# VH-VL binders against Cytochrome c oxidase assembly factor 8 (COA8), part 107

Target 1, 167 residues: Cytochrome c oxidase assembly factor 8 (COA8), of Homo sapiens (Human) (q96il0)
Amino acid sequence: APERGAERRDTAPSGVSRFCPPRKSCHDWIGPPDKYSNLRPVHFYIPENESPLEQKLRKLRQETQEWNQQFWANQNLTFSKEKEEFIHSRLKTKGLGLRTESGQKATLNAEEMADFYKEFLSKNFQKHMYYNRDWYKRNFAITFFMGKVALERIWNKLKQKQKKRSN
Below, E stands for the ipSAE of ESMFold2; O stands for the ipSAE of OpenDDE; V2 stands for 0.75 times the mean of E and O plus 0.25 times the DockQ between their complexes.

## First folded at step 13 (VH-VL)

Design md40 (from mc2 with heavy chain G50Y; framework fv_ebronucimab)
Fold by ESMFold2-Fast, scan of step 13:
Structure md40 (fold): chain C 167 residues (1-167), chain A 124 residues (1-124), chain B 111 residues (1-111)
Amino acid sequence: as target 1 above (167 residues)
Amino acid sequence: EVQLVESGGGLVQPGRSLRLSCAASGFTFSSYAMNWVRQAPGKGLEWVSYISGSGGRTSYADSVQGRFTISRDNGKNSLYLQMNSLRAEDTALYFCAKESPFDYLWGTYAFDIWGQGTMVTVSS
Amino acid sequence: QSELTQPRSVSGSPGQSVTISCTGSSSNIGSGYDVHWYQQHPGKAPKLLISGNSNRPSGVPDRFSGSKSGNTASLTISGLQAEDEADYYCQSYDSRLSGYVFGTGTDVTVL
């Protein structure tokens, strides 16, 4: 909703700005897309009785989110910078200015841009392969720890019932 | 090669400030969390501070909370530790350390790469 | 305890085996957090020796092995050699402190 876009951004003591979850939320909250990564951050709710294993899972998910955000922010920034440099270089080679006669930003047609996209993808192929590998590893680990947390909850439930039976 | 090089250590009087730097090379700096670990002369290792790869999350040992600030500049492949209100007990060799990648088989963040350390002496 | 407990020193002769214990609490090792081991020679930076309880990094001899049970982790050095004379530190994560904790350190002497 429009009102949601007007939500206050708070600055942490370290100078980092944050979007706040809704005040009444007792669950994880999904924020707006980050300007640089285009990914929506998850703001994790911390339960009062969070176990050490639950904390490990949450911190793993938080760290994975930061890693993912950082990767895509850097990738998008690099893409934008190199695209701009390519366009400026091509326009200079063609003897054209950076702006049209109407003052609009000058651009290249799709055929000219195809060369840039091919070079960019080729250049970044290994980087994207390592990203995909690490992304699968992290999601596998998260799934594994989710299973461990589920087993811990079952065990704690059984321990509580056993105590009641022994009394 | 993967390398971390600390600098900025020296002799300072109690109550003063000092800033340490750590220069990283040979790996994608922004992809890894970084830590500061110290060792007083003849003593053991003590963890000081943590910063995530993005810089979005930090944490500190209770002994330095409110006095030290960890930061990073990913564009310069550099890690920093701003040390304020220094005390005699802060005297130590300060190491910069990189966390290992998380591996689904091992489930761990060990400190896989260490610098050689920079000596901070707090005395009058 | 916020610090992991190790023996101050262990000693052995070349070819013997020595074991270093690392004892924590419910907020760290007891909660299932991994234990890592570091070797430090005099005047040198620590070197990662064992990661994730029992994993050896590339270049670490198979004479070094790690294990973990309950609140205690152990580092075993088999076929002890003169070059193994160093300080050894365990390290884990502590949920109560929301930070890392190191062991008190163990000095290994080879006679």
Scores: ipSAE 0.000, ipTM 0.470, lowest interface PAE 16.7, mean pLDDT 80

Design md41 (from mc2 with heavy chain G50W; framework fv_ebronucimab)
Fold by ESMFold2-Fast, scan of step 13:
Structure md41 (fold): chain C 167 residues (1-167), chain A 124 residues (1-124), chain B 111 residues (1-111)
Amino acid sequence: as target 1 above (167 residues)
Amino acid sequence: EVQLVESGGGLVQPGRSLRLSCAASGFTFSSYAMNWVRQAPGKGLEWVSWISGSGGRTSYADSVQGRFTISRDNGKNSLYLQMNSLRAEDTALYFCAKESPFDYLWGTYAFDIWGQGTMVTVSS
Amino acid sequence: QSELTQPRSVSGSPGQSVTISCTGSSSNIGSGYDVHWYQQHPGKAPKLLISGNSNRPSGVPDRFSGSKSGNTASLTISGLQAEDEADYYCQSYDSRLSGYVFGTGTDVTVL
């Protein structure tokens, strides 16, 4: 569990990496793998004869991708800044400089960093819960509109066949 | 298209200096930490240096500490590596690499995008 | 040395499974830091193959899998194919060095 992983005095970012990911179920809904981005799709192709419903689906997918990328970029920035501030604060409290005698960047051991990870996860727990909720809502909405678009395309093909036959 | 393109490599004599550049495109450059990684001919990968997204924090491998300086210009979407007091053992293909976004569930920073590399040869 | 230890080479026939180990110490893998894996074909840049011990980036086939236990991470390639012939590197963070460390690299040969 996430709570069990967080309570263990071992970790490090790798401790959270063992948590069960919803990622695989989500990326199947937003499109095929993008070999250039490795992890996530970057761009969408816009059809020449896009219906209003197709446009709504595309814009929802684009906005969801942008929202997801912005969320993680912000988390990366926040985590990195707070981690550095925590390390500097603890080193000052110990009377240690920011660099070792060899000129290396001074760091804290894993046990000392455990306090930071616990505080960061606890502080961001509600934010993470809302992120997951919204992520699932967005993917359900995308799946729903994909179904509607599929039905519209079938209907339009039938109308085109009828029109062609009536000529 | 997310892309990194290195330049500035070449043949240089021991004790001299060289500056490498890495041009980034297709992503918000200032939001991601960047790394330099090198690979000597026929050898493995060796991490060289790291810089935070803002440029306010840096880190170096022991083998280059005091000789190399990593920097970035977020306005130009460019990463740099200033290499001073070059030695024969610095001969390598130098890659720039972008860190992935922090994943809240997985808590990792992998090198998700790499450039093609620029060759630095230190010899007399 | 501060490098992560990998076997120099591993070989197998098409359709077989091969496993590459990556052994670290208490200051890196043993401290719980994530292990990432990269694939490098001759003359090419490395490509991210596995992130955070076991996560596959989009476009990476299911036959690649990663795991980690104690001081050791493993990359397993099932259903080995000719295109898998490449160099493979693990990578983690080392708290003693305050920086990233790569494995010594493993050359995978498809016989």
Scores: ipSAE 0.000, ipTM 0.459, lowest interface PAE 18.6, mean pLDDT 78

Design md42 (from mc2 with heavy chain G50S; framework fv_ebronucimab)
Fold by ESMFold2-Fast, scan of step 13:
Structure md42 (fold): chain C 167 residues (1-167), chain A 124 residues (1-124), chain B 111 residues (1-111)
Amino acid sequence: as target 1 above (167 residues)
Amino acid sequence: EVQLVESGGGLVQPGRSLRLSCAASGFTFSSYAMNWVRQAPGKGLEWVSSISGSGGRTSYADSVQGRFTISRDNGKNSLYLQMNSLRAEDTALYFCAKESPFDYLWGTYAFDIWGQGTMVTVSS
Amino acid sequence: QSELTQPRSVSGSPGQSVTISCTGSSSNIGSGYDVHWYQQHPGKAPKLLISGNSNRPSGVPDRFSGSKSGNTASLTISGLQAEDEADYYCQSYDSRLSGYVFGTGTDVTVL
């Protein structure tokens, strides 16, 4: 009955924090947003008698989630790094320091930041295009296997009903 | 070197028991489902039983259900098949086989690594 | 006990192409489960030849190809060579059995 595992947060040997899903769950559990990707991870429920097809679907979904998390973590780190470099460069051209008289970080106005966003999106257009292609390809495969699993479950229910009725 | 080595086969009388072992090396044993597959002399392959990586899920061919028990010891990298109430038709070369990891894109659960087999002869 | 149906034997001359069929039912291949192929030389353990209908493992020549349509999977060996003389087995998962099923096996002879 206790679900105390959901409250626990641990660190991996590599120093990366991890979280635990609710104990004795019979369905998938959604975790908190990742610090770097800002995506919520899904912890998949594993049935006691998981078929090879169900395992294939679960593994595909897990691998797709890991790929997606890694892409956005890397993208967000690149964005943050290039944003800081852009801000520092523009402040230097204006003859301004990196911090205000009050000790706060110096910032650019929205109009100047629009230039950065345009440059970043343009520079990363091809990368995002290939990401979207791979994302759709993976989701197509997941949808296909979800359909196969659904048909397997329907057939198994029909077989059970037929056996019960034949008795 | 990825390897599976079966042992425990031999000549046994009908109605008696025999236990087969399969020693695994060169891969993370607990991460993969394992199978027993048999082949009667001059005949084709017949799947016997499977066990999940954790040992939490097992399945059996109808011909052996209730007589055979598959188990594993992940700490010893070993797979077992306990065969009870043996019959003449259980005479076969018994292979252990590892399920493949899924491909990066699609995933497949083929039997990618096989042992050389251990011969079980059930005769009076 | 369900099994997949293969021809008992196929034969060809060196350099020819041969195809082995593997026919299942609605509970296995017909349900869309993947088909795997194994090659077995006399006195040896089976070797994985084709995984997931059409994927070749590392070290398998491109002469071997697999396909699947409806209830039937096929293994094609192009440019047949003497070393291809072996028994070939297809394999799938069967939802009725809740387990794996092998084909009846095909003996390939190179004349």
Scores: ipSAE 0.000, ipTM 0.477, lowest interface PAE 15.0, mean pLDDT 80

Design md43 (from mc2 with heavy chain G50A; framework fv_ebronucimab)
Fold by ESMFold2-Fast, scan of step 13:
Structure md43 (fold): chain C 167 residues (1-167), chain A 124 residues (1-124), chain B 111 residues (1-111)
Amino acid sequence: as target 1 above (167 residues)
Amino acid sequence: EVQLVESGGGLVQPGRSLRLSCAASGFTFSSYAMNWVRQAPGKGLEWVSAISGSGGRTSYADSVQGRFTISRDNGKNSLYLQMNSLRAEDTALYFCAKESPFDYLWGTYAFDIWGQGTMVTVSS
Amino acid sequence: QSELTQPRSVSGSPGQSVTISCTGSSSNIGSGYDVHWYQQHPGKAPKLLISGNSNRPSGVPDRFSGSKSGNTASLTISGLQAEDEADYYCQSYDSRLSGYVFGTGTDVTVL
């Protein structure tokens, strides 16, 4: 369970973020799981002398994280909503009430729920395929830019080494 | 249709506050970083502030740092700019702007969709 | 914030070409940050014209082209038409300011 401070909304005029890393952080931070997506956000450190290439990599990683968070938050919400609708529909079809004698939510057996899962996966097949395709492309681009940043850093170290030798 | 509509501008005295709103439609709002850009009468464009899609990251122009606060409500598809301690120099048409989808191979962050703007006049 | 430098105005006749320069510094264009271009007609919001130095968004005529070299970017409008009469702004990122910067703007007059 996340601490109460982590549930704080980022709303006007306060402008407070739900994820609050230390002010003097010099590295990336991992936050608590998001309430809706159940994924842990990463707060990226921005170097004072960030190169254009490093900025492109960081922004790509930030946008990929935000896209991923949004996708899973929506998917989880859609799943929960459609599951509830399916249960209510099946109980109505059986002539059963929506709650048991004890006041608990009436449930379906595993065989009936398997029908829902098959239908949900089938209905969302194309959506999940596009998600996987985009995730693949995003990861390819991240890896590509990580490689470029690594080469830039190696080249800068080589220039630094040459400078030390010439002095 | 992808659209941004600003509101909340008006005439305000120096030292007071205004809150601007931007209503987004036609795209998945939470997937994109949003910006405020202003334009003083007869002058050029000036970037004011940016916020990430999740709202977890914000940035500000030096001229507004400490006075303005950018925020968003993804459930309402809305972007906000809280403007405190307003100065005559803040007089401008304020635009809401969406960052383009990141081109994964080429990496561009242009402002691809703009609102019509809302006029803020700070005068005594 | 620091602005990128553009000429105040350029003019041309229909069918001719005009070029607008956008000059930055080592902390922005000179460092390799991409340059984007916007077109603004009087009383209207800016419209993205060129992204990432030379990429044209869907719906932008191929008469518009962009380039970048060193600390200067250029927007070229070939085959000038009356509807091209507008203000044009370049935009980039500045590492010293940790924020976006716009050009001073150029008024394009046709004929």
Scores: ipSAE 0.000, ipTM 0.508, lowest interface PAE 12.7, mean pLDDT 80

Design md44 (from mc2 with heavy chain G50R; framework fv_ebronucimab)
Fold by ESMFold2-Fast, scan of step 13:
Structure md44 (fold): chain C 167 residues (1-167), chain A 124 residues (1-124), chain B 111 residues (1-111)
Amino acid sequence: as target 1 above (167 residues)
Amino acid sequence: EVQLVESGGGLVQPGRSLRLSCAASGFTFSSYAMNWVRQAPGKGLEWVSRISGSGGRTSYADSVQGRFTISRDNGKNSLYLQMNSLRAEDTALYFCAKESPFDYLWGTYAFDIWGQGTMVTVSS
Amino acid sequence: QSELTQPRSVSGSPGQSVTISCTGSSSNIGSGYDVHWYQQHPGKAPKLLISGNSNRPSGVPDRFSGSKSGNTASLTISGLQAEDEADYYCQSYDSRLSGYVFGTGTDVTVL
């Protein structure tokens, strides 16, 4: 049966257990850095009573994480590939092999690599500007949804408090 | 075996009260939100009320707000609906339904398990 | 209270394909809330048929499929069989009502 994970451990009314309360199981988990993006993924905890609004917030956060992971994985791969191609091209132009006598990859000096870095940054300037814009837009959206979820939780608590007082 | 069994329905006069019960078995009752859904004879489904797994949050359809109270006793695996100030329009078969994210990946709150229903008739 | 609009009835012959529409508004399906589908045989409780727009629960045949676009969700039954004769209901969440809403229901007859 595909279940998100029921809270199997409840704190006894006597308060016997404090070490593994449901609150600890309700936190998001942070994973190791991704091989390609070098960013740490967040594994989101899915509450047993997740509202549709809470689900939308979680999906937005998951989509934003995936978008961010894909962007940086692609950027890092593109940088590495173009760097290798630039080095190979320059070595070929000089009539040199791709590897040294010791079997290590041949490299260019800092002055020669400066041309590559300048070209790469210039070529990708617009791409990085759009990334920054979208990153901020997505994070503002997440913040507003977090606010809506917080207000929903406050409203539900107030409704219960009013109901209890009217009895 | 996962089961929901409703009881407490019957014939009641307008303006009076009735309490419905739903007995749950075969799953960890306190871990899931529960709902009441009704269906008038020959008509469609209408959502009535929801209660969170802990009992800490409740919500109601506008048509029953202020008249009905949903509650649960997790120690007895039981769900309740206290119906006050009953009207002829409340005549229906009342189902209890378990809420779950049936597909874990999607986190969707559908009603995956339903009882057979208990009939409430409000008439003079 | 806001209800989702479904056709009163649809009919088909065995082996045919039929589609049931479920039309909402900006406060429910149009806001991106998921749509679920239920099947109800006469005298029986409803059974969850499709969850989250298109996800099929274990035990539901692959001839049942769901989709959603804009304000409208659709349930398609391919290879129609006699046992598919039942009432079908869509369900979503409505932000204006802060609660769940069901469709008006569709009666499927197998000719």
Scores: ipSAE 0.000, ipTM 0.460, lowest interface PAE 19.6, mean pLDDT 79

Design md45 (from mc2 with heavy chain G50D; framework fv_ebronucimab; at its last look DockQ between E and O 0.38; V2 from the best seeds 0.00; counts 0 for: pae E 2.8 > 2)
Fold by ESMFold2-Fast, scan of step 13:
Structure md45 (fold): chain C 167 residues (1-167), chain A 124 residues (1-124), chain B 111 residues (1-111)
Amino acid sequence: as target 1 above (167 residues)
Amino acid sequence: EVQLVESGGGLVQPGRSLRLSCAASGFTFSSYAMNWVRQAPGKGLEWVSDISGSGGRTSYADSVQGRFTISRDNGKNSLYLQMNSLRAEDTALYFCAKESPFDYLWGTYAFDIWGQGTMVTVSS
Amino acid sequence: QSELTQPRSVSGSPGQSVTISCTGSSSNIGSGYDVHWYQQHPGKAPKLLISGNSNRPSGVPDRFSGSKSGNTASLTISGLQAEDEADYYCQSYDSRLSGYVFGTGTDVTVL
């Protein structure tokens, strides 16, 4: 049976899940969705003969993943907190309790939540604009370096083929 | 202002443990890899350890592997170095250093911001 | 050998140029890994002087320049000034050690 990646307990304050690829892995390993960001983390395989260019690409991809994970973990936390505050405030204005008589969490209908979503998006407009800008910049850089790595690999294969013929 | 401030250094006996801290301010701490670099009195710089922005990856110099543990608390903007089984040769000023942002035109990870250092003296 | 090799000292007079070499091996500079340079004044933390072989951070004078060829990187200080009297360190990455390596350091004296 194929080995499974092991999740390691993380004592970090943010509660971000750690994961470990199967031992002796020769490829990138994809973990389960993070509890807070809801994104799947990738653990990058480091080849024995990693070139400087390959290292730059890998570190850029790792940094982009970490940046993306932190952005969405913070975004989701902020959304959840402000949503609960909005629901609480709205229910208080209506003279309703936070829980029903059955002990269930009181909620608002879709029409009532529309104002919250509009306000949240409006308030976070600049933050999301900067996120999108940086997201495109990072993906451009990743694509650029992936292209350079691909060309390096093609060149090395051609060089190896010539060397085998010469020897 | 972008700053790194180390603390926790002192005089410690061989074989004992010491924990260093580094407080970061003025930048998004979780977005950058962090390093510990040491310098023995009158000697050169020696890289000790690094940790990725998330804390998911760590690396160590051979001289400290198995004895030192690097960690970070992104909620507190703090970096740590747990030093166990200390030796006389671990005596040094310990610097906290931040890796530079990746620039897609240049593709570099230099140590762009440094703390003032905290002195660790291992002696009987 | 885990360190990059630098001369122990170089000296010059104000207005002259000095060059500091940083020699590595096939596992670091020879593999094409970038070289960074740091300036350290007595009693102070190192300051990033050159990043990625030849790039100057904001605030670093044009008289500082870096280059790299084969297994060797060089830092050149033109128009040497009294305040340049400091220790200078190169730094790269080493694939065999899977970690960063610093040079042995060079003491620059302005006479």
Scores: ipSAE 0.278, ipTM 0.709, lowest interface PAE 4.6, mean pLDDT 85
Fold by OpenDDE, look of step 14:
Formats: structure tokens, C-alpha cells, sequence
Structure md45 (fold): chain C 167 residues (1-167), chain A 124 residues (1-124), chain B 111 residues (1-111)
């Protein structure tokens, strides 16, 4: 029985953006684009007196960011791999080498590549639909918690004003 | 199946170092914050440390601050705890625990998956 | 390390209801941080029982319920069964410690 080679799922190395903002920063930092996802990571500031709602919001935003980074890192890796395989397959079918006479990497024309893109999009349509659905769900939740935090902050400011008037 | 498996526990002398590992499977490891929780023999649970999904943020209990270092390798689906300057009071069963995904209804974070633990004994 | 305070032990007969309290402070439960509950059988890892004060994960029996008021959270076990004999821990977050905190644990015995 041929040992079914465990397809090493080339999971994109989750490039932990080693972006560390300065310790004394009192605001969110945006890092450079991640090499795999091409998304810019945000390092979220943690205030000393972070409320439970603020913490929930921060954690939700962080989780959503990580989810998004992973999705696009994997998608970009898959796309690059399949694109290369498509090019190689088509060149081989044409009896062309992988390199031109000038030593450059052989490429396909725009029409041939259009077929690849169409096929790739069709193949990944469901995946993108699920991504979009979850993206909306997460962002709605974030917006909801942003509203709650805003209300909490307003209420706390009002309470502080009342205490200052009573003293 | 979602699983966490701790390893690296053992008997060590005070002042020595030990590195614990936790192997994760069955879920997208990098998407979740991970925690170490310990339980001394016949005692309750004590939170030790956490690390964000990306590894960019870490926190420690005061009892281990400056001695322990939590880290992760998301490419290997592995969580680590480097324990330095070990003390007798560090003797415990060490659990790896995964934080739950955000509950969109309740907005809650809990430890939904636990390993079986690895025993660390610090004794002269 | 500031722990959440639980009764050391609670006992009940089969079919009875028992309640475990978890008392915190203004820096944890009283600040509005959620309380989670875990069940731990002897020689086993803790299992999440209640999330977010009252949310019951799938597979947890409906006889387990959680509540929170002020600085105190409560776990109620209705219709106590022999299999419910275990240690129970509450867990929350403490802003002063900037970390998670567990309760002292409660041993539930079925008589």
C-alpha cells in the first residue's frame, strides 16, 4: 500500500510581526505590511485603567486582526503556488522551457493568465463568501462594542463632573 | 479533534531551569491566545502567564514575573514556558489552556480547551 | 496573589440543588469582569462549565447555571448527581494584577 505522503499543508508561517512599539506609547501603532498577508498589523495600546468593556473590545479587535492576517497569508500562499503550477503546466503543454533564451523566467500572456484568474476565483468563491460573512459578523460586533465603550466613557465623565460639583 | 499536549515536566533542583512545551492540534493555533495555568499538589488553580495569538503580547503573574518566559511558535503549533530560577513553590502540574473565541453574544473569553498537564517538581 | 473567595466545600444529596459562591473585589468581579466556571475531576484537567457569568457551552448539562451580582458570582447545580462530585473553580480578570485570577476552589461532595 503506497504510503500516502502526508501533504505537508504548507501553512503560511504565521509571520508574527515582531513589531514592538515603544513601551511608553499611549496610542495604537500600525506596523509595516506583513510579508505574507500584506496587511499592516495594529499594536493595540492597553490603558492602565482599561475597563472590562474596553478590554473586550481590544481583545475582539486583536482576534479579528489575527484572523484576517491568517486568512490572507494562507490565501496569498495558495494563490502564488497555484499560479506557479498553472504557468509551469501551460509552458510544458506548449513545449516551452521555464526560462527564455535570455535566461528570464518564461511567462504566459495576459489572455492565458486571465483563464487562471477566472478559474482561481471560481474555485475559491465559497471560501471568499465565508470570509466575507465572518468579516461582517466580526466588524458588526466590533462596532457594537465600540458603541458600548463610548457610552461607558460618557457616563464616567458625567459621574466625575457630578463628584466635582458635590465637593 | 482539538487537543493540547504538555511536555517537558520533571524533577529539578532549586535554581535550575526547565522548559515546558505544549503541542496544539485541531484548531488554528495562531488565532488564539494561550495560557499557562498551574496547580500545586492538593491546591487550587493559579494563572501563570498568557500570550496573544501573534505572540506580540505577554503577561505574567507576579509570582513568576522576571523568572518565566512564555513564547510560541505558530509554525509548529507549539506553546512554550521557559522557567528559570525555579523554586520549591513552583512545584505544580502545569496546564496549557486555550482561550475561547470571542462570543459575539456574550463577549466572553474563557479557557475552553485544556491539556492534561505536565508535572514539575522542584526539590533539593 | 488576590484570589477569588469560594467556600471550601459544599455537599448535597442526589437530586438536591447546591450553590457555590465566588466573591471578588472592586478590581475584578466588582469592576464588571466576567466570571467563568470550571469543573475538575480528580486527576483530570479542568473543564469549562460556564462562560461569561451564565453562558453554558455545548455539552454542559442544563442543571448547571451561573449568575453574577455585585462582587459575587454563583454557580448553581440543580438535580445533583454522583458525577457532579468534583472541584469547582471560578475565574475572572483582575485589573490590579493585569492578569487572570482563579477562585480558591470548592469541593462538591454528593452524599
Amino acid sequence: as target 1 above (167 residues)
Amino acid sequence: EVQLVESGGGLVQPGRSLRLSCAASGFTFSSYAMNWVRQAPGKGLEWVSDISGSGGRTSYADSVQGRFTISRDNGKNSLYLQMNSLRAEDTALYFCAKESPFDYLWGTYAFDIWGQGTMVTVSS
Amino acid sequence: QSELTQPRSVSGSPGQSVTISCTGSSSNIGSGYDVHWYQQHPGKAPKLLISGNSNRPSGVPDRFSGSKSGNTASLTISGLQAEDEADYYCQSYDSRLSGYVFGTGTDVTVL
Scores: ipSAE 0.638, ipTM 0.857, lowest interface PAE 0.8, mean pLDDT 90
Fold by ESMFold2, look of step 14:
Structure md45 (fold): chain C 167 residues (1-167), chain A 124 residues (1-124), chain B 111 residues (1-111)
Amino acid sequence: as target 1 above (167 residues)
Amino acid sequence: EVQLVESGGGLVQPGRSLRLSCAASGFTFSSYAMNWVRQAPGKGLEWVSDISGSGGRTSYADSVQGRFTISRDNGKNSLYLQMNSLRAEDTALYFCAKESPFDYLWGTYAFDIWGQGTMVTVSS
Amino acid sequence: QSELTQPRSVSGSPGQSVTISCTGSSSNIGSGYDVHWYQQHPGKAPKLLISGNSNRPSGVPDRFSGSKSGNTASLTISGLQAEDEADYYCQSYDSRLSGYVFGTGTDVTVL
């Protein structure tokens, strides 16, 4: 479930989208991809009379989105940094410069880069395994609370109908 | 060892500014929302502000809205509170508090780890 | 002024049971927001005792229990011990203030 990231181009990390949905919309919005994580943030609707369960669900979804964006932004940055360092190290070992004769960045072939990809995956294996476990736990919790909110809304509608009949 | 250490408190005159810091260790700082809670001498606890794990969402108590700014640097595992236009009623011991992991069954967030606090005294 | 109301003090003899009430309003506990409980010894930072109305974190003795009904949450200390002498605070969320609120605090004295 990884999404390849955008290259970091400035000193400030981006953890949020600048997209601004309508303030009075009654719907969640999906914004453009975040520059560093390449994930599309959800801009959450907050109803005027939000219940405590609805708030719990919204907070969990917001925190999960932020956690996910931070993880992939960090992994994309680490990947780019370590890739560049690997290329520079291998070029230095071969006695080559960082730039070709034409002035463009020197690269390594696919076989040479395979060593980097294997090392990176091996080094980060445990981190990604814990990320996947937590991702599934969060997804289960979100689904569970969506069900609780749905039941709460149904029960409130039935309760209001019962009050109308009795009054 | 999970630990929160506040610093930056002191004696300041009304109208002046002060910046508090909270250094975190022993846990993945960026995964958790953080809070500032204060306690005036001889009084109870008062929530001041919170910030989401990424730093993208903040909230403030009415008493400090517009004067205080919460922030964090996840690269340095540090939480900050910039306090401007200080008043005598801001005199308190300021605690840094970590929110607990979401309880997947009951959906709760509580303040599970606290620092020892840093004292801010606003007096002429 | 949104503040959760607690008794100023409660007392009990060692081995007895004491209960601390925490009463809110329709903008906090009365709307169904969770209540958490903290213990604070003099000169020390607060410590989480109960989260989510009734959940006891690891390392908290089972003599501490919590419940919530209507506008009121309760913390019960069964089998009161000398080290339980401290201040106790409840905490919830308040929709009117869009933020967290603490109770007024209760001083528990062991006789």
Scores: ipSAE 0.432, ipTM 0.758, lowest interface PAE 2.8, mean pLDDT 84
ESMFold2 (binder alone), look of step 14: mean pLDDT 92; pTM 0.947

